# Designs tried in a protein design chat: VHH binders against Ni-sirohydrochlorin a,c-diamide reductive cyclase complex, component CfbD (cfbD). Part 5

Target 1, 370 residues: Ni-sirohydrochlorin a,c-diamide reductive cyclase complex, component CfbD (cfbD), of Methanosarcina acetivorans (q8tjz8)
Amino acid sequence: MTQKEISIIHPRPSSIVAALYTLRDLNVDVAILHGPPGCSFKHARLLEEDGIHVVTTGLDENGFVFGGHDRLVEVINKSIELFNPKILGVVGTCASMIIGEEMHDAVLEANPDIPVIEVEVHAGYHNNTRGVLFALESALDAGIIDRKEFERQEYLLIKATEVEKRFGAASKEYLAPSRGDLKYKVAKRLIELLKEGKKGLVIMNAKKETGYMFADITLAVSEVAAALGKKENLVNMANIDPELGLPRVRQHAQYIMRDFIAHGVEIHEIIGGMDEYPIAGEKVSELIKEKYSDYDFAVITGVPHAIPMENLQHMELISITNGPRQVLPLKEMGHEHVLVEIDLHPKTLGVSEIVESEFGATLREVAKEA

## First folded at step 16 (VHH)

Design w3 (from v4 with G56D S57T)
Fold by ESMFold2, fold request of step 17:
Structure w3 (fold): chain B 370 residues (1-370), chain A 123 residues (1-123)
Amino acid sequence: as target 1 above (370 residues)
Amino acid sequence: EVQLVESGGGVVQPGGSLRLSCAASGFTFSSYGMEWVRQAPGKGPEWVSSISGSGDTTLYADSVKGRFTISRDNSKNTLYLQMNSLRPEDTALYYCARGTGYSYGKYPRFDYSSQGTLVTVSS
C-alpha cells in the first residue's frame, strides 16, 4: 500500500482519449469530436478501425471565439442523415471552459430522436478518470445504463485507480519502460515445468479487448501441455463473464469464450467480467486457497499486479503484461518472470477473434524443439 | 470426409418457432465445439450460438439470448437450434460450423460449415 503522495512525471493518456474509449464500450455509433480537427486524430483513426464513425466539427480559432454552436448542430444533423445511428456521442476537445453549455445547447436545438452522450473534458486534465466518469454520467442521464451499472462502473474505476497507485503506473514518480525477460528463455522454463509434472494455473485477468491477445497465451499453454500429455495438470481461469460489463465489453467476453469453445480449450473458473480486472484477483485468491493451494506455478496474463500475492507466494510466477512500465513493479512484487506483449492495443482494435501473441508464438516454436 | 447437413428452415410468422438440425458425419462429433452462424441478405455472417463438445457450455449472441437454445445429441451426431419468439430481423441463411480444435496460432475458429438453410420470418 502506498502511504505517501507522489508526483507522476512519465507520460499518461488524456481524459479525452479515455472518454472516447468509454463511448466505444457503450457501442456509440457516431462520435463527434467538437473542436479542432487535429485533436485526438490518432485515436479517432484507431476507433474507426474499431467500427465507430468519428467525425469532427473542425473548429478553427474563430470557431472557439464566435461559437461552434451552429457547426455542431450541422454536424449532428449530417451524422444522423449519413449513418442513422442508434446512439450519438459528442466529446468536447481542446475547448474553452464554456464549451459544455455550447454543446448542450446545440444538442437541444438539433433535437435528435436518439440518445446523445455529451462529454465535456478539457485537454489539460491530468486525471483521465474524469473523462470516463463524465461519459458514464451522461449515459446514465440518457437512460443507456441504469443506476446499478453506473455504480458498478464507478466502483471498478475507483478500484482500478487503487491498483495503479499501489502496484501500477502511479506507484512511482517515474517508471522506465522495459521489454521484460526474454520470451524464449521463459518459454523453455514453462516447458520444463510441464515436463516435470508440475501443476499450473493459467490465469487471464485482462482489460477488455486486450483479452483477444492474452487469450492466445491460454490457448498456447494448453496446446503445449496437451502435446506433452500434461493437459490435466492445468487449470484455466479467465475474467470473461459474458453477462458483465458495458455492451462492447460483454461482446469481447462472448467472442473470446466462443473462440475457446471452438478451439477446444476449457476455462475451468470464470473469475469476473472483462471490466473487473481490478477486483477479480480476490476471486482468484479465494479459489487458490480453497482448491489449488498445492499448485506449483502460475501463468498470469493481463493485469497480474491486481492479483493478491498472499496465496501465490509459493508458486513460480510467469506474468505477461502489455505495460512496459509495469515490469519493475511486478518484479518488486515477487513475480519471477515478466514478459511484455508490445503493440497489443493497435493489434486488438477492430478484432472479433483471438489473435496470436508474441509469447504464444514463441512457446509454440520452442515446444517443437522439446 | 467431414459433412455437415442442416435442415429445418422455412417460413414462419413473427412470434413463431422453428427447430434447426445439423447432422454431422466423418469425424468424432463429441470432440468438437459447434456453432450456428446466420447471414441476412446483403450482410456479413453473424455468430449466433456456440456449444462445447461435451455440451456442458453454451453461449449466445445478445440478439438471440432468451429466445434461442443450442443443444446437441452426441449419440446421434446431431446439433440443434431451437428458435422461439422469432422476429423479422431473424430472417437469414442459418448454417452450422465445426470448431477447429487447437489453433496453433494460425487456424480460424471453424474449419467446416454446412451450406445453410433459409429461415424467413414474415407476415
Scores: ipSAE 0.758, ipTM 0.930, lowest interface PAE 1.0, mean pLDDT 87
Fold by ESMFold2, last read:
Structure w3 (fold): chain B 370 residues (1-370), chain A 123 residues (1-123)
Amino acid sequence: as target 1 above (370 residues)
Amino acid sequence: EVQLVESGGGVVQPGGSLRLSCAASGFTFSSYGMEWVRQAPGKGPEWVSSISGSGDTTLYADSVKGRFTISRDNSKNTLYLQMNSLRPEDTALYYCARGTGYSYGKYPRFDYSSQGTLVTVSS
């Protein structure tokens, strides 16, 4: 009933960054940063690696106040000529409160024949979910998503925020990073469980592109179990429904499922879309109660803290996150083994296939010794 | 020796249909996931569709979904692609590919592919 409200002082992404990555998920072809040059330079580079053309109006202070309209019209027209985009995004990157009407008027004057998502975010916004919401509202207004999908995304955003406040990065004023438990030690324990004939659940509850690496853990556990003659003791669950989510999110699910098929690893239970990690735990809990209550351990990848503990409490849990600050909260919830895939984001941006994880590699290596 | 031999390509008008076949030999066909891949002139390979070894799971690229149907007959060791409502942009060399099986962190998605059969959708 009562939600704790605390002030978060460890580093967190800005609303502008959140808006940019939401535009990526919508498959925006060109994102125009309306404001000074060099704004969000690091993230612009990363988005370009993910296939988005990022350009800027390059305003100085005078251009921002006195002439940004004409410059934006010019950049819109040039972007269409150079890139022939299907969807255009315009993101205001300045803290000024007066540029919104200027930005919309410029878009109207350019009058492109394609949808335009217009996002006005202030650099000082404390809560980065505002950037996501602004981008989604503009996408709805532009007709890129319908109201049903907008309401679904809004609901998922609310649920993701609740998970982070209760069990995640927003659950304490400060969370120190941790490397988690030693991967070699946990791999040895997992192999022992398999050798003992224990039955296990392998649950991927990943968010979006992070699944390209977490899926490798599903591959590695299946490979090792098969080598030990224990493949039939495992059930694989994954949130890779290819029909759910914004366009890029659906594409991730498609590519990951394609790769599971090619590598001969069955996913026995689809537990939701790759944007449904905040709520997929409800289906996991129901499935365990109905079909898998006699299982002995679970390997949980992605967002393990979003899975309710009620039907997991009797299992030995091996949980893999990409958030170093997530280790303490997971331990406090009762996750016995917690591992961190530290370099996940650099390795999964712009990728269109499953990539080897550190734990997957460790597990494969330890299995050769067994 | 693993062999994949495709057939069924040809020239067809827009809106028409073709059925591609891929005959498999030299391995236990039902144990492997299979896919169709196409390569348009001057472009790189594009994944089209996948099917699990049992045939129970199918998956399609967005560009072909609703128009193409992948299937397999494990008793005949044959993979199929039914292509309906063909468009000029479907013009490509189509080939079938066998999934590699376990990746071990190093193997690519497929290990054997057919030579390819040309599908031309014109005028």
Scores: ipSAE 0.744, ipTM 0.924, lowest interface PAE 1.1, mean pLDDT 86
Fold by ESMFold2, fold request of step 17:
Structure w3 (fold): chain B 370 residues (1-370), chain A 123 residues (1-123)
Amino acid sequence: as target 1 above (370 residues)
Amino acid sequence: EVQLVESGGGVVQPGGSLRLSCAASGFTFSSYGMEWVRQAPGKGPEWVSSISGSGDTTLYADSVKGRFTISRDNSKNTLYLQMNSLRPEDTALYYCARGTGYSYGKYPRFDYSSQGTLVTVSS
């Protein structure tokens, strides 16, 4: 069956923003936005909180039409002087696209002694995967990643796009935001399941840094189960393979695993890397079929809609997403309880440890009352 | 009374090896995850390696992977760090730390640390 493209009218991030976050995943030290000073301002500010210096050539109307070459050379040299970066990124904008290929000429003239990732991307692209792909292609050309990793990232990008179109934000022309079910009521239900001796899967299928908050739900469920004498009724699964992904993605997995070790919470099944959320559900389904088909409920965090329903249909599902527009699709798939961690992304930027989630806090508080 | 006492530091030539140990007392050692942390002069603390209470799970920072090995002997209440192929950038104060156990949303990842033993890598 041929997939039918639909027109998405709710907001989505641009290809320029996608390129910037890919540069972060590659551990770029300085990202230069070659264009007007206001381009991508909000995300540039957020990325600086995440430890990346984001600067601009600040082109005016004449600069973006007739040449920003000298300005880009100046900003490259200044960035090296100010920040002593190990990897430099340069991201073109609409203005730089009109000027053509001169961005590379400026990089050659500046002749920095460090790798430079050059990304030519236009904000007018509706599919933000171009920003990711261009950044990865340039990283491959610069020798920062090898071809095996590039092909893996390309594959994961395809799979992420498929999930988004089938079950995510791209699955309908418009999806209204929702806060989901009430956290207090769902926490009471979860405690009831544990008290009844039900067997549960706690599945973290998180996208990259979002795992710092979703992992707190794994901690909280384990803590409450232990207090009820039911710790052994739980199996924890998580996509935190510390050997998979771009450098920042591996670092997130390493820090989250480190924190699980420090907090004494076992992860029984590693289901993939933190960039493998689009396909980790295949491993989850395999594991349930082979080992856990008799389990009664699942707590699923991160990207629950990427997990196939085939082996989950007889379980009571408690699913936690950070996408308010994911509530309806998850309900339609059969997820009985859907919760939203609305403020997750700004709270997980720049952190290097698990941070308390709203549901984790609610569950801990309700458990004291039970 | 929780006690963590490290030993094995010293001066080593580049390419050499050292084995650090951390003797634990005052708690059920096997119930706690442990880690090694280092702090180079003028820099902040850097996580080096972690090991679960059972010893079944080990984890390393990229900067030491393939060169350092964390291990534990729960019958002797000791934690070890085998450091091979040492480089000048490995020069730091090394200390061991005990995981806190359940965080309850507020506790940091470790609650006790040793005082540290200096490792200096120089020719």
Scores: ipSAE 0.770, ipTM 0.934, lowest interface PAE 0.9, mean pLDDT 87

Design w3 (from v4 with G56D S57T)
Fold by OpenDDE, fold request of step 17:
Structure w3 (fold): chain B 370 residues (1-370), chain A 123 residues (1-123)
Amino acid sequence: as target 1 above (370 residues)
Amino acid sequence: EVQLVESGGGVVQPGGSLRLSCAASGFTFSSYGMEWVRQAPGKGPEWVSSISGSGDTTLYADSVKGRFTISRDNSKNTLYLQMNSLRPEDTALYYCARGTGYSYGKYPRFDYSSQGTLVTVSS
């Protein structure tokens, strides 16, 4: 069924930003935004906290008219001088696209002795996955990744798009943001379920670094269950395969798994890599059919809407997302309790260990009174 | 009192092997995940390897994967690190550390560590 392209009128992630994050995932040292100084400012600063230097050519009205080639060459050379990068990224913008110069010409003129990932991108794409794809293609050409990984990533991008169009923020013309249900109320309900001796699945299906905070929820649920003498009632699942994904993605999985080990939380089922959140639900469904069909409830964190409902419909669902516009779609899917971790993504950039979540904290606090 | 005492460090040539031991006391050893951390001169601490309380789950940093093996004997309250194919860049003070366990929102990853044993890889 040719999914009718809907005209989305609420803001969406930028392809430029997507490219930058991809460069980060590839452990690029310096990313140059070829555009005005304010382009992607918020995310640029966040990424700097995550170990990538982000600089801008600072294109202005003069650059728009007379070109930005010389400035880009200058900034390339300056970046190399300042940071001595192993890998350099150059990312286009709407401005550079409109100017119409080839960024590659500037790279050739600068002639750096290091690999350069060039991403010709603007913010006008309907799908931000284009930014990712262009970055990966360039990385492949530069020999930074191999064909197998490229194809894997491409496949995942397609699947991610499908999920977003069907159940995510791209599923409707407009989705109103919501803060979701009250955290203390849902915490009480979860504790009640545990006290009643119900069996629960705790499923972390997180996207990359967001897992650092979602992992706290996994910890909190285990801690509370243990305090109630119900630890054995829970099965933990997580998409933290440390062998899958781009270098930074694998690192996130490793660090999260490390922390689970340190905090004494067993992950009973690995359901994929931290870049496989779009397809992790397939494994979850199989596991439920094979082993966990008699479970009563599920706590799902990260990308709950990627988990097929066919095998979850009999369970009481508690879902935690970082997207306020995901609340309505999740409710419509049949998720009874939907919580939103506000500003989760910025809070997890630059971290290397689990970060306390609001719901985790709330759950712990409510449990003290139980 | 929680105690972690390391042994087995020393000087070895590149390509050589060492086995580190960490003797634990003062707590239920099998109830805690354990890890090895190292610190090279002039550098910050680097996570090396982790092992679950039961020993069923092991994890390694990419820098040591395929060369190092973490293990434990819960009956002896001892943690081990078998280090093979040692390289000069493996030169560091090696620490064993106890995972914090349930900390109820408190992160550090570990709450106790040993004094460290020096491993020097040089020709």
Scores: ipSAE 0.909, ipTM 0.976, lowest interface PAE 0.4, mean pLDDT 94
Fold by OpenDDE, last read:
Structure w3 (fold): chain B 370 residues (1-370), chain A 123 residues (1-123)
Amino acid sequence: as target 1 above (370 residues)
Amino acid sequence: EVQLVESGGGVVQPGGSLRLSCAASGFTFSSYGMEWVRQAPGKGPEWVSSISGSGDTTLYADSVKGRFTISRDNSKNTLYLQMNSLRPEDTALYYCARGTGYSYGKYPRFDYSSQGTLVTVSS
């Protein structure tokens, strides 16, 4: 199936936001938004919960007319003074773009003794991956990442885009949000499958920090299976390779794996890094062919639509996503049960341990009655 | 009663080595994942390393990877942390902790921890 080039009319994260999250992933201590104080406010605030200081130059009408150079220099210096960052990020905005000054000039004038990742970006790009790419390019230039990692990230971005265009939020002009199926009903069904002695794959294919909550589903399924004496019927897979990804991404993987260890849940198959959610399905497919072709159902969390259906067609699928707009695409793909963890992403920012999911909680509760 | 008692801490010069031990009692040791956590002065707790109940899976924080080795002897109910190439930044109180196992949505990830042994790396 070829990638669709359609005009999407539902809101999506901007390249500015994408850049900010990338800076976070690079363990940037301070990110300066060179723009008005309200630019990307929501995401900025969320990121602050995740440990990155996000400050703004607070460009106003005067700045728009007379320039923001001096203000940026001032804020750079102030940020260094306040936070003593190891790495500084400077992110452009629509305002800075319109003003037309070179952010680099301000950085040069400020002359910080630390690496600076400069991201000339605005919200007007059709593809939000531009923000990621620009951030990574700048990081490469600054010597924060090497060429190998850059190329790896670039590749993953391409693959992510493909997945989203084909099966994700970019697959249609408009996707209506949905709450998905009722969690208690799906929980009952899962328990029935287990009681019947069916074999199941529990596949976590999570994007970065979202894994902290999706991992709870892995835990819950194991717990319930164990309670039913069916623990051996399950195989756990997760994209939590602790060696892959940018620093923060690796950390997420490590922490989640740590928690699995602590909670006594074995991950039988590592299917990639937490930034490899677009391609983790390749490994899943291989594993199914090699080892798990006779399994009856799969619980897939995170980015279910990235898992190829070719080897899943014979399985009853229970998919959990954090995207309400992903429900219809998943249903169309053949996922019989589709659940949505609402507001999962905000709930996982700033955490360092597995967070209880609604479905996990529901599953545990339903199991008590079973 | 669950007990975790650590030992092996001390003062060492940069580049030196120490081996920490954690003696466990009061539970089936092999049934639980274990971890080491450290807390430096003025800082919050930092996860160092984890090991599965069987010992088959080990995990390390980036800050200690390649330098520290976690291991366990289930026959002796003992957890170990071999620390090599120690650095001043490794100075901390080191704790061993027991994973909670199935927690049914409850936290924290560990339910018991030792009192801690001090490791000081200083020239």
Scores: ipSAE 0.910, ipTM 0.976, lowest interface PAE 0.4, mean pLDDT 94

Design w4 (from v4 with S57T D62E)
Fold by ESMFold2, fold request of step 24:
Formats: C-alpha cells, structure tokens, sequence
Structure w4 (fold): chain B 370 residues (1-370), chain A 123 residues (1-123)
C-alpha cells in the first residue's frame, strides 16, 4: 500500500464536468464517477436536478488502486437495480493505474443488459473541451452515435471555440460585467418600430436548453406585433431543427417548436439545430442577403455575436445575451441595443417547456401601457 | 363554447391501424394549433403530435415518429390521427387539445381538451 503518491496526475475537474454534461445530452440516465469524488460533487447535484443520477464508487486514492474493480462492479449492479437506466455512463476520475482496463473489466463482469459508455478522462490535457471529446468518442465506440454525428459534433466544437475567441468575452482581458441597456427603454423602442410599420427579423440563435427562455422573446414580440396589427412585418428565424443534435438537444428543439405551435407563433426560417449556434449565422446572413435585405431592424437572441455583421450593418439591432461580459463586445461590433437575461441557467435547467424571460415580461407589460 | 369530441378508439392487434378524429366547434378552428396527447394507465400525459392552424407544420414525439400522422381538415373542423404499426406500448387514453394561442404571459400549452378515447393494442 502506498501512503504518498505525490506524482499522481489527476484530470482537471472541469474536464470531468464537461464529460458529464455531454453524457446528459446523450440521455444517459445514470453516471458513475469511478475514483475520488473531488470537486465534481457540486456539479453532480446540478445534474441530478436535470434528471441524471450521479453516483460514485467513493474511493480515495489508495482504495482506487487496490479495490476499485470490485467496488465498481458493486456500484454498477446497485445502480441498475435502483434506477433501471436505459443507458449507463462510467467516468474514470483518476490517473492512477490502467483505469480503462479496470473500468472495462468491471463492466464486463457486471454484464449489464444495457449500453454502457465508458469514459476515460485523461490527465495532462490543456483545455476543458477534451472532456466533451472523450465522452463523444466513447459514445461512438459504444455505438450510441454514428461517425457522421461524431464528426458533426467535433466540427461544431471547433466552430464554437472560434466564435468565442474572435467575438466573445474570452477574446478580451479585463472585461467588466454589464446588465446592458434598460429593458423598458428597449421595449418602448421596439414597440415604436412596430407602430411605424418597420419590418423586423426575430432571430433566435440559442445554445441548447437556453432556448427555452430565449424562445419566450420570440413569443412576446409576436404577441405584441399581433396586438398592433403588425405581425406580417416580422420574420421569425430559429435554430430549432428537431432532426439535428444529440438526443436531448433534439428533444429541446421538439419541445420549443411544439410550444410555438401551441401559442400560434410561426417560425418562417429554420436556421439549424440547437447545437449549431456557432454556424447558424452563415445561413442567417445568406437569408438576409437573398430575401430580407430591405428589413429595418432585428431582434437577436442567444448568441448574437455568432451572426456575421456584413448583412446586418444597416439595421437597428436589439440583441439579447445571457453573458454580462458580452455586452461591450457586442456594442463594439455595432449592436445598438444589448440586453442581458441574467438568471437563464437556473430557469432553464431541467425544463421541458418555454419559460418566461425578463425582456418578454417587460415587453408585454410596456405594450399594455402603450 | 369550445367543444372537442374525439372518436375512433378501440381494440386492435399489434401491427394494426386505427384512425382517430376530433370534431371541433365553438371557435375558429383554423386559427389554432392542435395536438394529440395520450395517457397510459399509471402514467402522466405524454405529448404525441402537434399541427399548426394552417396544417403547414407537423411535429411528432420520437416514440411515434414514422408510424403516426397528424392532419386536419379545416373545412370540416376536424383533427385526425392516423396510427399505423401499433404496439402494445401505444395502449392509452388519447385526447385532442387546442393550443392556448397568444395571451400576454406564460400559460399552459393547451386550454381545452377532449374527454379521450381508449386505444387498446393487445393480442
């Protein structure tokens, strides 16, 4: 038994968390953290609120070296009995021993009748996106996604990184957070544009489940335009293709579109899947050039900085983000009005329907008073 | 007053087909999105399918995609669900529901529903 193994290199906690959230998007029901529980415990609670059971083998470093196999078999069997999962994930959280063989041997011994995604989070990687790739590679190996979907996800991850480096808050040091422009003033301006008969684009370019709140802005703008007799002056665009993405991402798109149908709101242009926010802006730009170049304003929600500016520069832009540090970069790009939805993640975690946004509520309130 | 009256339920063998209908009255049918919802014994409601007021947009739950077809005839104020390749898991009370529409704030997805018709898939 070794008392001091200072040379052990542990995976970064953020890579483990990224792998767990990718397993969520794959609709994994139970995720087993094999090894020391560490800082990942806090995120395990959040994942349980999102409908995923996260359990641990509960080993310290020494227990992992000498007893990990039997403990993992035990936890696998108990997890299946307790939760009856359709898909099981096992995530290695320690660099000691040959963790992949220990995990695989334990899975073979337990011999579950369900698919198992075995994720090894390797130590020594420089960035947290590797956790996403580890989970995706493991899902491909398990036959849960095909090669085409894996390549698409890898491409989208690259593109998301490029967008944030070029246009995001991460591209600049020392950015202070901002709450953006005053919501009631922007709501008054939007109503003024509609009353003047201006033609507008309402563009939702949302990242996955964040769309449940950003879609409310599409609802609110459509409701107000209809009340003013101006709904025909609006074109709604949204990245909610229900056929694109990992299973939970497709489910978000389905539920949001179901809710648009129920509320009588038409989406005139589907610009991509809910994981395609880094690239959907190219389709938006092409659509504007081809069909909407004479439009006067745009309401852009989600990831507005991913939409190219060359076909937007003549429009008055009302942009809504959930990133307080994104406000200044957006204004520097030329977005005239920038709003922030500051409580987006707590309000969209684990939901299955559109939820009210602060701007949507403000716009509805101001419209009744005007 | 809004009325939704469903019909077409019954007992069918696995692999069989049924066609449900939902007759609407008391409102402008073509102005509302409609959906089918089912509820198996001991389970909560499960969304099955949606269709826009014009009929131009349809959407299906993954569990029924490729087997069920939603449609509407706005001249007859009638909503339909064609169910093919039925499985025992499709056994449920099926009802139609009217979308809530615009309402200044968040409301339930639908505001009126039918009483439901029982579909039983068994050998």
Amino acid sequence: as target 1 above (370 residues)
Amino acid sequence: EVQLVESGGGVVQPGGSLRLSCAASGFTFSSYGMEWVRQAPGKGPEWVSSISGSGGTTLYAESVKGRFTISRDNSKNTLYLQMNSLRPEDTALYYCARGTGYSYGKYPRFDYSSQGTLVTVSS
Scores: ipSAE 0.706, ipTM 0.908, lowest interface PAE 1.2, mean pLDDT 85
Fold by OpenDDE, fold request of step 24:
Structure w4 (fold): chain B 370 residues (1-370), chain A 123 residues (1-123)
Amino acid sequence: as target 1 above (370 residues)
Amino acid sequence: EVQLVESGGGVVQPGGSLRLSCAASGFTFSSYGMEWVRQAPGKGPEWVSSISGSGGTTLYAESVKGRFTISRDNSKNTLYLQMNSLRPEDTALYYCARGTGYSYGKYPRFDYSSQGTLVTVSS
């Protein structure tokens, strides 16, 4: 049954932003926003902290009327001069779209001796996946990725969209943001479960760099379990295959795995890459059916709503997400405990090591009193 | 007292091989993940490879994957790094480091490191 496209009235990330993050994942050195200086400002600044230079052509009212071609050429040349990039990205905006000039003409005129990923995009798309696809297509054309990886990414994008439409922020016309359940209360419950000798799955299904903080929860649960003499009661799963994903995504997986090793956390099951969060649940379900059907509870971090409920129905679920609007959908799915790590994404940009989570910290504190 | 002492560094030609060793003392070696880190002149430290306490899990930086092999002998309290097909860009001071283990929210990922052994790859 083709789910009727619901008109969503709460804000969502734009295709422009999606394109920028894709360029980041491709290890683009410089991304040029061809638009006004304020376009995607928040995300542009965040990305700068993540190691990509984001510059703008600074289109103004004059540019809107007389065009932005010359300015774009100038900024391309300036960017090359300033940053000596290996790969350059040029991303369109609503302004450039309305102006109607071809960005490619400016790129041709500038004639850079490096690959350029051109993304003709605006924020008017109903689905932000267009920004990702356009970036990937351009990358393919430029020889930065091969056809196999392109097809893989395209598939994952489709699956991600399905998850969001069915169980995520796109599942309803409006989802009110919530902070979820009290971290202290949930921490106590988790400790109780452990004390009772219950068997638990700790499942990290994280999206890219968000894994740096969600990994702390995996770590914290292991630490607490060990302190209680219940370490053997836990099985850790994580989507941190270091061989899967675009270059930056693979790097995140490597660094997180590195840190797990350093902190003495064993990942018993690798359930996919950090870009495979929409399909990692398939592996989880298989594993539960084959090996872990007798487990009592699950702590699920990252994208809990992507994990099928079929094999989780008998478990007490503790889910941690970074999306305040995901609380209600998760509750409706049957997740008894739902927590939100507020501002998780900004806190994980530009990092290369596990970042302490609020819930992890809370759990550690509560355990001291237990 | 925790001690990590590395050995095996030296000068080699491009394409050559070296084996580094790190002798550990003052702690239960098998209980800790270990890693190799290197620092080239004028550059920051670069993670090279990690190995779990049991030795069951190994991980490599992309720059050394397929050329370097990390291993450990817990009976000898020794960490190893076999380096093959060495390149000039592998020139660096190589450190052995101990993972922090359960740090209870305290970072960094390692708490002790060796003094370093110099590896020079030059024609």
Scores: ipSAE 0.902, ipTM 0.972, lowest interface PAE 0.4, mean pLDDT 93
Fold by OpenDDE, look of step 16:
Order: C-alpha cells, then structure tokens, then sequence
Structure w4 (fold): chain B 370 residues (1-370), chain A 123 residues (1-123)
C-alpha cells in the first residue's frame, strides 16, 4: 500500500543546503553556489564558520536571461586563485535548474587541476536527503569516496528518511514548533531519580556536529550523579565511533571522545557512528534487552525518535532534541519529558570542543541547590 | 601542587623512534584523563593523543594514528608516548596535559600542562 505522501505545509530542510553540508563533510575547501547571491545565505555563512569557503556566481535577472556559463567559469577560476582548494564543489540551484544551465560544461572549460564535485540540485525536493545523495554520487564519480562508503551512506539516508516520515518532522502535515518542557523542572526530576537510587541510561544519538552540545548533557548528568554519589547508577551510550562516517563526521566523533576522556566521562557503549543516528536505536534496543532491562530511566539526546520504543516503554524518558517540531511526535511516542535546545545547530558549527548546553547548565545549577 | 614533567625528547632521523615520558605528581593520577599535545614552530597547538584514567580508552589524531602509542602506568604516575616512524612534520614541542575532569564549563579541556620536550626529526 503506497503510503499516500502526506502534504507537508511547514518548511523543510533544503536539498541545496544538504548538498553543501555533505561537501563540508567531505572536507571540500570551496563550494560554489551557481545561483542568486542570496541562495542559502544563512547556511553559507554558517558553513564558512566551519572552515569551508562558500561563494556564489550571483545570478541575477540578466543571468537568468543570458545564462551563467561564463560567470561560473570565472568564479571557478577566481576561487582557485583565492583559496587554492584541494577539492572544489559546484552546487546548482533552483535558478540554474530553471534556466537549464549545464554546469559541467563550465567546469570543463575552466579545467581545474583538482577534483570537482558537481551537484545538480534544487530546493524543490521534499526530502533533503536527495541533496545528500546527489553530492555523494558526484563524489563517488570524482573518486573522493569509494563504492563501499557510498552504499553505506545511501543505506543510512534511506533509514533517515524513514525515521523522519514515521516519527519526525515529516510525519504530519503540520507540526507546530514547541520549546518543550521547562528545563528547570526536568532537571529537578532527574536529580530526584538519581537521589532515589534509580538506574539510568544516558544515550547520545546525535547527528554530526550537533553532538558537541548534546555531549554536554552526557557530561552534566555524569557530573551531577558523581556529586550525589550515584555515578555507578548510570550507563553512558553514544554514537561516537570515530572510525565511521565521512572525514568530518569522524573528526567530530574523535573530538567529542577526546573531551569525554578529558572530563573523566566513560562511554560504556558505543552504539554507532555520528552518521548512524537512524539505526543506532537498533543497537540500543539490543543492549537494553541483553544488559539493561532493569534500568529505570533514560536520558536521550540528539535524535530520540530514532530509538525504538519497544524496550523503552517501562522507563521514564527524558529526551533532548534540537528540533522544535519534534516535541509533539516525541510526546506521542511516550517520551514523558521532552526538551529543546534552541539554536543548537548554529552554536555547534565550527567548534572542535563540547559546547555547554542550556539543559546541562541548568542541571548543574539545580544540583548545587540539592 | 600539581606537576607534570616530561622527558625523552631529542633529535632523531626520519623513520626513527622516540619514547616520551611524563611524570605526574600532586594529584591522584589514575583519576584523570591525560593527553599529549604538540606545537610545531610557527603553528598552533595540535592535539596528538588522549588516554582515559584507567588506560582503557585511547584516542589518536589522524596525523599520528598507527605510528604513535599512548600509555600510562598509574602505579608510577607516568604517562608515555611511543613515537614510531617519525617524520619531519612531527617536529614539535611536546606537552603532556591533565584533563580538567568534572569541572566542565569552568575550565578548558585540560587545566595543567608540562613545560614541553622538544622532538626534532631531521635528516
């Protein structure tokens, strides 16, 4: 039964932006947006803070009529001159698509001596995963990734899409944004659970760089538990396998693990890579069934809705996400406490160390009073 | 007083090996994660490797992975870095540093570091 595609009316992530972030994950030095100067402006600026140069051909009304081929060639050459990139990305836009631009012809004419990842994409896709896929396909063609990694990524993208459609922001026609539950209240509850001697799972299932802030929650819970003499009541899980994922993704995992070590936090279970958030829940479920079925509560950060509920039903759940539209779905799934870290994503771009979270900070403060 | 004193640096040819040591005192050594950091001339500090308090978890920068081995002897309060297959680009002042522990938000990743020992890889 072809599940009738729900007509979603709230905004969704852009496939163009997804392509850009994929290029970043591949450690592309320069990404050229072949389109209007304002296309993906906000994300372009954020990416610049993360070490990738983003430039635009600046297509305008004149470009729409007469084409942007020469301009793209010019910008390719200028980018090479200015930044001396090892890898160059060229990303299409709605404009380039509509006017029928052949970006490859421009790349051929420019004839750079470095690999070029050409991504023919527009923002008209309902699933931003299409942008990722196109970028990865091009990367494969350019020899930047191998077939094995490509297939792995493709599989994960499919799973990610499934999670979003079933339990995420793509699960309903409209999801109202919410800030979730009051952090202070939830912090108090968590402390109560610890004081009562309850056993807890702290599960970090984070997506890429967002892990830098979600990791702070793992730290904070451990710190508070230690202060209460209940450190042994906690088991930490995290999807921070430094051997899995594209280069930048692996780096994030590495840096987060480094910080955990530095701060004396032990990760008891590695549940996957930072790109495996869609399937990390399978490992979590298995672990709970095998080792942790008697635990009382779980603090889940990152993508809580990707964790199957079958083995979580008996636990009090505290979930922290960065998506305001994820609050209702999580509540409907049975997560009792749902918190939102607002603007988490922008705050974690360009960082190499754990970033303090609002909930982590709150938890630490509340613990001082306890 | 917390003290970290490194030793073992020197001049070595490309492809050679060195073993660095860091003697710790003034704190419960086994309770802290430790790391090695290096700074090459004209460059900023670069993280090299980390090891948990128990020694059960180790981590390496990509640049040294497969060549360097971090270890510790908690009975001797000593941190080690075995460096094999050394390259000219490994030339740097090497520091050992203590992880901050549960003081996150108030302190950086590490709160104490050694003075450094110079490693020079040259033909």
Amino acid sequence: as target 1 above (370 residues)
Amino acid sequence: EVQLVESGGGVVQPGGSLRLSCAASGFTFSSYGMEWVRQAPGKGPEWVSSISGSGGTTLYAESVKGRFTISRDNSKNTLYLQMNSLRPEDTALYYCARGTGYSYGKYPRFDYSSQGTLVTVSS
Scores: ipSAE 0.860, ipTM 0.954, lowest interface PAE 0.5, mean pLDDT 93

